# Ledger of designs, part 15: VH-VL binders against q58766

Target 1, 244 residues: q58766
Amino acid sequence: MIIMYAIGIGDNKEEVLKAYEKLKEEGIEVELIDNPKLLVDKLLDGEIDGAVRGSLSSSKVILYLRERIGKFYRASILKNPFTNGIFLLSPVGIDDISEDKNERIKDKIRIIEFASNFLKNYNIKAKVAVLSGGRLGDLGRNKVVDETIYEAEEIVEHFKGNVDIIHNGILIEEYLKDGYNIIIAVDGITGNLIFRCLGLICKIPGYGAVILSDKNVNFIDTSRNANWERYYNAIKFLIGGDFG

## First folded at step 18 (VH-VL)

Design c1
Fold by ESMFold2, last read:
Structure c1 (fold): chain C 244 residues (1-244), chain A 118 residues (1-118), chain B 106 residues (1-106)
Amino acid sequence: as target 1 above (244 residues)
Amino acid sequence: QVQLVQSGSELKKPGASVKVSCKASGYTFTDYGMNWVRQAPGQGLEWMGWINTRTGDPTYAQGFTGRFVFSLDTSVSTAYLQISSLKAEDTAVYYCARHYNWEYFDYWGQGTLVTVSS
Amino acid sequence: DIQLTQSPSFLSASVGDRVTITCRASQGISSYLAWYQQKPGKAPKLLIYKASTLQSGVPSRFSGSGSGTEFTLTISSLQPEDFATYYCQQLYSWPTFGGGTKVEIK
C-alpha cells in the first residue's frame, strides 16, 4: 500500500521547497499542492493520508476546512522541555472556544476527548492537566479566578477514574515535569499566549497545530512564514509521530 | 466489598470462539476503567488493553488488534472479552482488572483459564 | 513501549530476612510505578502504587521507593505468607509489567 502526504505551497516557496527536497533525499515522497481547496479536498476524499498547510493562506485553507467538516478546535504540538515527549496545548485559537462559561466547559470536554483520541492514534496514552487561573489556596480572593478553579474541577469530575486527569491550578511547569501531555488552557487567549511564550520566545520545538474534531482529519497547520525545518518536522510527525 | 467475578474455565478447539465475562459489584462501574490481562502458563503478565466504561471505547495493545474484542453491558455492570479464531497460543489465564486514573490496578477478577487444544 | 527489568528474577530467602527487589525502567516514568504480589493460582494483589504509597490492608513491612528509572520494593522482615512472585508495573504510558521476581523459601 502507498501512503501519500502533501505540503501546501504558497508565498514562502523557498522554505517549503527546501523541506520537500530534504524529504526526497530521505526517500519520502510528498505532493506539493498550491490550491487550498484541492489540498483539503484530497485529504478529506482519501486521496492523501495526511496534509500540512505549509505556506498556503490560513484564511483560505482553514476556513474551507471548517466549511467541509464543521466546528473544530486546534492544539499546538510542542516538545516537553522536561521529558522526551510532546504535549498538546489547547485551545490555541483565540476564538476556538465559547466565552460563555457553560459552553466553554462543553468545549473543553470535547477538546479532551478529541486530543485523547488523537494521541491514541499515535499509541500515546493521554495524561490530561486542566489549568485554572490560580492555586486552590487562592479561593475567595477573586471571583473570576474562583470560577476558573470550579470550572476545572467540574471538568476533572467528568473524566476521573477512566482518564488520567488532574487539576492543581495554574502550575503548568509541574504538570509538564510530571509528563502531562494534554494541557487545557482556560480559554483561547491564555492558550495562544502560552504558545507564543513557549514556542516563539523561548523557542521550544514544535510541530504545528493539529485539528481536533469528531472527524479523523490528519492535518497539521503550520505558520505561513516558517523555516523549512518546521514543514519537514510536520511531515515527519504525520508519517510516524517523530517527536525528536 | 469491591468484587470482580469472572466466568468459569473454558476448553475449546482451535478455530472456535470464547466470551469471558467480568461482573463488577460494590462500586460504581462507570467510575473505573476496565483492563484485560493475559498470563500464559508459567509466564508473566501481559496487558491486552482496556475499555472506557463510561464511553464503551476500547483500546487494544499491540498484538491484540484483530481477534480480541472488548465490550460492556453497563446495565449489569459487566465487561466482556471475546476471542475469535482461537489458536493454541491463546491458552492462558485471562484477568479483568479495574484502574483509577491510571495509578493502579487495585482489584482483579479471579481469572478465567481458557485452554485451546485439539 | 517502556520496558521494565526486574532484578533478581529469582531469590531464595529465609523467614525474617530483609528482601529488596529492583525494577528499572527504560525511560523516566516519574513515580508511576506499582508493585503486585501473585501467589500460584491466584490473581495479582496490589501492594504499592505511585512508587511508595502502601495500599490499604497491606502490611507495613512492605515499602517502595524510587522515581525516574530506578525503583525498589523492600520487605523488611520476610514472613511465610510473603513467598510469592512480585511484579512491577508502570502506568506512565500504556501499561507494561516487569518479568517478575520469584521469592522462594531457602
Scores: ipSAE 0.741, ipTM 0.890, lowest interface PAE 1.0, mean pLDDT 91
Fold by OpenDDE, look of step 21:
Structure c1 (fold): chain C 244 residues (1-244), chain A 118 residues (1-118), chain B 106 residues (1-106)
Amino acid sequence: as target 1 above (244 residues)
Amino acid sequence: QVQLVQSGSELKKPGASVKVSCKASGYTFTDYGMNWVRQAPGQGLEWMGWINTRTGDPTYAQGFTGRFVFSLDTSVSTAYLQISSLKAEDTAVYYCARHYNWEYFDYWGQGTLVTVSS
Amino acid sequence: DIQLTQSPSFLSASVGDRVTITCRASQGISSYLAWYQQKPGKAPKLLIYKASTLQSGVPSRFSGSGSGTEFTLTISSLQPEDFATYYCQQLYSWPTFGGGTKVEIK
């Protein structure tokens, strides 16, 4: 059976093409698609086995995907610079979770559940760290930060002692050092910023963002400003789920 | 006080099934994950997996998939381990043990000896 | 899976002796290590968690230390009731146990 994958090609064509050529050298066939809806349709219609957004517009591809399969979350897969393992970062989209407090909490809970299950499928135990907007000692200094702290505590409380989960403020570096592999950002804006800083600026290796849903969709979301390695890694992930 | 009380010893033939129970008391059952640990005669401890007591979602360690099933009856604060198609090599003491946020197993059942012999 | 190697497997000691048991992890596990004591016919008993935190009710002669890949359980002055088998356990990833250390009377 011939397996086919696709990469979206919009702007940043040189990097996408570079990834394409590298994959081709390895005997991996990849279709380049410059139409956001076509990329999604081919995937969902079974014409291709996996798709990477590539450098296509996020707003167009993600919106259309959401229209086709319903609500879903995303988690960026990044390499832990301290442990050499991987961690999931979520949410990473500006509109991935609700602006309503109660719904946002529910969204984060669902993300944790989906992300934990995702890691379990790769025989990885979930270690969840919930970010807030400040240090624990910052409580009382800013009402917005306080709200994030309370929200994080409520999420941790929800899982009661079953899930390996922790809230220790904004100290993402400590979470990663300690091997936490699911990082829950305060919101999609914060998550996206974290991703851009770590992935695009500091160039921490990554594999794109996976879809977190009750539906099985072989789609990897990637940044339109990514280098060829990230596009390449995304396809390699779809092929074998290799984090190496 | 917290207690985990397991069902009594079992003697089974190869190919049979066994279901071990672990009844919890003295705490909120759904607030702590439940683990199963196997110990063959004269051997060490072996983690079999765990079950999320809030969601009922089980996770099995490598080597304990297929014939091993974790389940719950939260109405009576009880966790179950079912082993099907029993083999002689399944002869062991099986423990249930709760953990808190994956920091420790602080309370253990007294263990259930399952003997599989022809 | 993360492998834990305990040393020694067997240890002969006398009452009053200082006893040291080592647990080595195949990879870094931060401080997510627990120590258990098991006596024949009994369930394991938690002694130490998070590498160095003494469980409530456990005698102070027990102590744990270490981080990363090397951990140690120490009994400062061995008592008659301390002759047992000791296991280390990591909870950094899917839980695994060390092979155990049997402390016997000399």
Scores: ipSAE 0.854, ipTM 0.923, lowest interface PAE 0.6, mean pLDDT 95
Fold by ESMFold2, look of step 20:
Parts: sequence; structure tokens; C-alpha cells
Structure c1 (fold): chain C 244 residues (1-244), chain A 118 residues (1-118), chain B 106 residues (1-106)
Amino acid sequence: as target 1 above (244 residues)
Amino acid sequence: QVQLVQSGSELKKPGASVKVSCKASGYTFTDYGMNWVRQAPGQGLEWMGWINTRTGDPTYAQGFTGRFVFSLDTSVSTAYLQISSLKAEDTAVYYCARHYNWEYFDYWGQGTLVTVSS
Amino acid sequence: DIQLTQSPSFLSASVGDRVTITCRASQGISSYLAWYQQKPGKAPKLLIYKASTLQSGVPSRFSGSGSGTEFTLTISSLQPEDFATYYCQQLYSWPTFGGGTKVEIK
């Protein structure tokens, strides 16, 4: 059997084609698919082994994917700037988790479970850090910050002992220095902002965003307006390259 | 007062199976992960994998994904290692050991010697 | 896989000697290193975790140091009960053990 990957091609054709040609030079064959529904269908029906959204419309691809598999979360894959590893940042979709307090705790627990399983498939042990809105010494100063701290502590207690999981407030830089590879943002807004700062402004290498769900979906989401290297890196990650 | 007590030594023939038990006491069983570690005669320690005691989800180290099965019975605070299709090279002492947040293995069972000989 | 290399593999020493055992990791592991003592016929016993934290009930003559890729276990004044094999273990990723250091009497 042929192990086959695909990249979606819509707008931004030059950058997708450049990634395609670079992969071809390396002996990696990839199918270019210009139809959002077809990309998703081929992946879910098993005709291809992994897919990158490429430059296809996010709303068309992601909406149809949600129609086919139900609720899912997104995690950005970023190179850890302090180690040789990667980390997953989630949630990164601004609407990925519930506004309701009780339901968003459940959402974060599911994200941790799915992200841990994702890393396990790449033979990576999960090290989970749950962010909150402040440092532990900030308790009692701001009701909203306190809420995020207590929420993070409840999540840590849920996984008690079995999982390498920590909450030490907002200290994302210390988590990354210590090799934590699943970073749980307070919400989709904070996760998205962290991604934009690290990935888009500071240009920390990224490999796209994975779909976290109870389905086994080998899919990486990429910006429709990315440079060719992001599309190329996403495929290399799907193949199983580990440069973390 | 924490104790991990393993089942007794086993003498087996090639092709047989064995099930090693590890009964925990003195702590809340589901608060700590449970690991299995192998030590062949005169050799060092080799991590075989672990089982999440809250979920029952096992993880196997490379080389231990086929004939080795981890399981648990939380109602009696016991973890199990089952080895099928025993080979002579499986002769070893098998330890259970608990962890907390992957900082350490602080308590170990006394070990179970499994001897496989024809 | 993160390989741990212990040095020396064997060490001959007298009671009262200062003993130093090293453990080198094939990549950075921060401070995620533990040390164990194993006597013949017995299970390993935790001595040190997080590179330098002494486990409760372990004599103060044992100490650990290091971070990143280089770690040491030190016994400041060797006692008769310290003749054993010592193992390092990293817990930064899926655990691995060093090859062991057997400490014998001269």
C-alpha cells in the first residue's frame, strides 16, 4: 500500500506549489486537492493517510470537518524555543471552549486527554501545564484572576498523580524551559494571542494546528496565507519527523 | 505504611503465560501511576511501561507492546502484568513501582522472579 | 530515547571514603533525574529525586547535584550499608535508567 498525504490548494497557490515542489525534490509525493469537501472526505474515508488544509478556506474545510466528526478542539504545534522539543498550545480557536464555567473545565480536561493521546502516538510523554490569569501570589486581588486560578487547580486535581501536570499561574516561559509540551491556555482568546505573538511576530517555528477529538483524524490546519515553509513543515510533521 | 506486595515467584515453560499481581495498601491507589520494571539476572533496570490507575489506560515501552498486558482492579487496589508466549529471555525479576506526577518511583514491590526454562 | 551513561560501572572503596558517581544524559533533561540504591535480592530504593532533593529517611551523607546533562550522586563518607548498586533514572520523557554503578569493598 501507498502512504499518501495531501495539501489543500486554493488561494496562495504559489506558496503551496513551492512547498509541493520542495517535497517532490525530497522524494515525498503529495496530492494537491482544491476541493474542501473532497480533502476531508478522502481523509476520513481512508483514501489518504494525512492531510494539511493548506490554502483552502478555513470556514469551508473546518465547517465540513465538524459536520463529519462533531465537536473538536484545535492545538497549535510550536517548536519549544528553550529545548529541542515541540509543544501543543490549546485552545487556539477563539470559540473552541464553552463560555460556561462548568462546561469549559470539561472542555479543557478533554483537550488534555486528546493532546496527551496525540503526543503518545508520536512516542512523546505528555507534560501538561495549565495556565491561569496570574501568579499564585495574586490570589485575593482580582475576582476574575482568582476564578482562573481555582479552575486550573480543579483541572490539576482531576488528573492527580498519574499525569505529569502542573499549575503555577501564568509562567509560560518557565513551563517551556522545563519541557512542558501541552500548554493549556485560559481560553481561546488567550491561546490565540499567545500563538500570534510567538508564531507570527517572534517567528517561532510552527507545524500548524492539529485537530483534537475522540476520532483519529490525521489533519493539520494551516493559515491560508502562510509561507511555503509552514505547509512544508506540516507535511514533514505528519510523516513523523521529530525535531523537538 | 505504603506497601506494594507482589505475587510469588513463578517457574514456567516456554509458551506458557504468567500473571503477576501487585497489591497496594496504605494510600489511595488511584492517586499514583503504576509502573512495571524488568531486571534480567545480573542486568540493570528496564522500564516496561505504566498504567494510569484512574483511567486504566496502559502505555508500553518500545519492545513491550506485544506479549505484555497491564491491567488493574481498583476495587482491590491491585495492578497486574500478564506475559503470554513466554520465552527463555523473559526470565527476570519483575517489579511494580508507583509514581506521582512523574517525579520519582518512591515505593516498589518486592519483585516477582519469573523463570522460563525448558 | 534519552540514554543515560553512568560512570564508573564498578567502584572499589573503603568505609569512610567519599564516593562520586556520575550520570550523563544524551540530551537535556532539566532536573528530572532520580537516583536509586539496590542491594542484592532487594528492590531499588529511592535516594534522590529532581536531581538534588533528598528522599525522606535517606541519610544526609547522600547528596545529588547537576542539571541539564550532567548529574552526580555523592556519598560523603561511605558506610558498610552503602555497598550496593546505584542507578540513575530520567523522568523528563518516558523513563530510562542508567546502566548502574556497583560499589564494592576494597
Scores: ipSAE 0.725, ipTM 0.880, lowest interface PAE 1.1, mean pLDDT 91
Fold by ESMFold2, fold request of step 22:
Structure c1 (fold): chain C 244 residues (1-244), chain A 118 residues (1-118), chain B 106 residues (1-106)
Amino acid sequence: as target 1 above (244 residues)
Amino acid sequence: QVQLVQSGSELKKPGASVKVSCKASGYTFTDYGMNWVRQAPGQGLEWMGWINTRTGDPTYAQGFTGRFVFSLDTSVSTAYLQISSLKAEDTAVYYCARHYNWEYFDYWGQGTLVTVSS
Amino acid sequence: DIQLTQSPSFLSASVGDRVTITCRASQGISSYLAWYQQKPGKAPKLLIYKASTLQSGVPSRFSGSGSGTEFTLTISSLQPEDFATYYCQQLYSWPTFGGGTKVEIK
């Protein structure tokens, strides 16, 4: 028996095919699927062991995935620029977490739980950093900043002891230098902006976005306009192998 | 005040099973992770894995993913290590040890010697 | 797994001597390093955590230093009760222990 993976193929066919050929050269069996619903169905029905959206339309694939598995969060997978590891950045969808303060704290707790479990399946110990809107010395200067600090402290309190989790304010570069591999953004907008700056402007290598859910879905979301290396790297990540 | 008290030494035959208990007192049990550490006679310390005391979710070190099972009963602040299909190579002292935020293992049980001999 | 190499594996010393034990990690672990003392038949005892923070109740003659890949435990004036085996442990990733350094009397 052979472990089977799939890449969605729509636009950008040349780059997807290049990734396919490279994977085939390495003995990795990959199916190219041009039907959004079929990609999702094969994954969830167990016919394939992991899937990458590839160059298929996000609106069709992601909406159908949500219909099949319900609510989920997304985390961007990025190479840590200071270490040999990766980190997960979440939330990165602008609507991934609730606008309501109490509910968004629960959303972040779920994200940490799902992200930690995701890393555990790759034999990676979670090291969680919760961002807020300022430095700890800024407490008392601004109501919005204070709320993000108190929210982060509540999240840390929920996990204290069992989990390696900290809140030390806005200093994402220090967290990454110390090997923190789950970075919790203040909200979806903040997370998305961090991703765009690091991944799209600074070109930090990335592997796409994983699905964080209680269903443990082995799926990576990628841009339809990516180069072949992003599609290739996404499959390699799903296999649990080398982080290129 | 903090104390981890383990069950007594065990003498077992190959193929049997054993369950070691580690009873915690003097602190809030679910605020600390619980680890199991093996030390074969005359050898160093080997981390076997841990169990999240808030969720009950175990994690096993490489090499301990088969015959070793961690569990807990939070109502009596007790963690358990079960070893099945015992082999002579399982002869060792088994320690429980708690951690906080993965910074240290500050309190250890006294150890439980498991001897596997025919 | 992150491997920890302790040096030396064995050390002879006299009461009053200054003793230094090193622990080298196979990759950077920031300051996520703890030191333990173990006497025969006893459980390990935490001495130092976060590379340099002395555990409560541990004598001030014990100190730790280092970050990244190289760490030291120093006993400034060895006492009779300090003859033991010392282990380093990293907690940056899934924990691993060093091979130990046995400190015995000359």
Scores: ipSAE 0.736, ipTM 0.883, lowest interface PAE 1.1, mean pLDDT 91

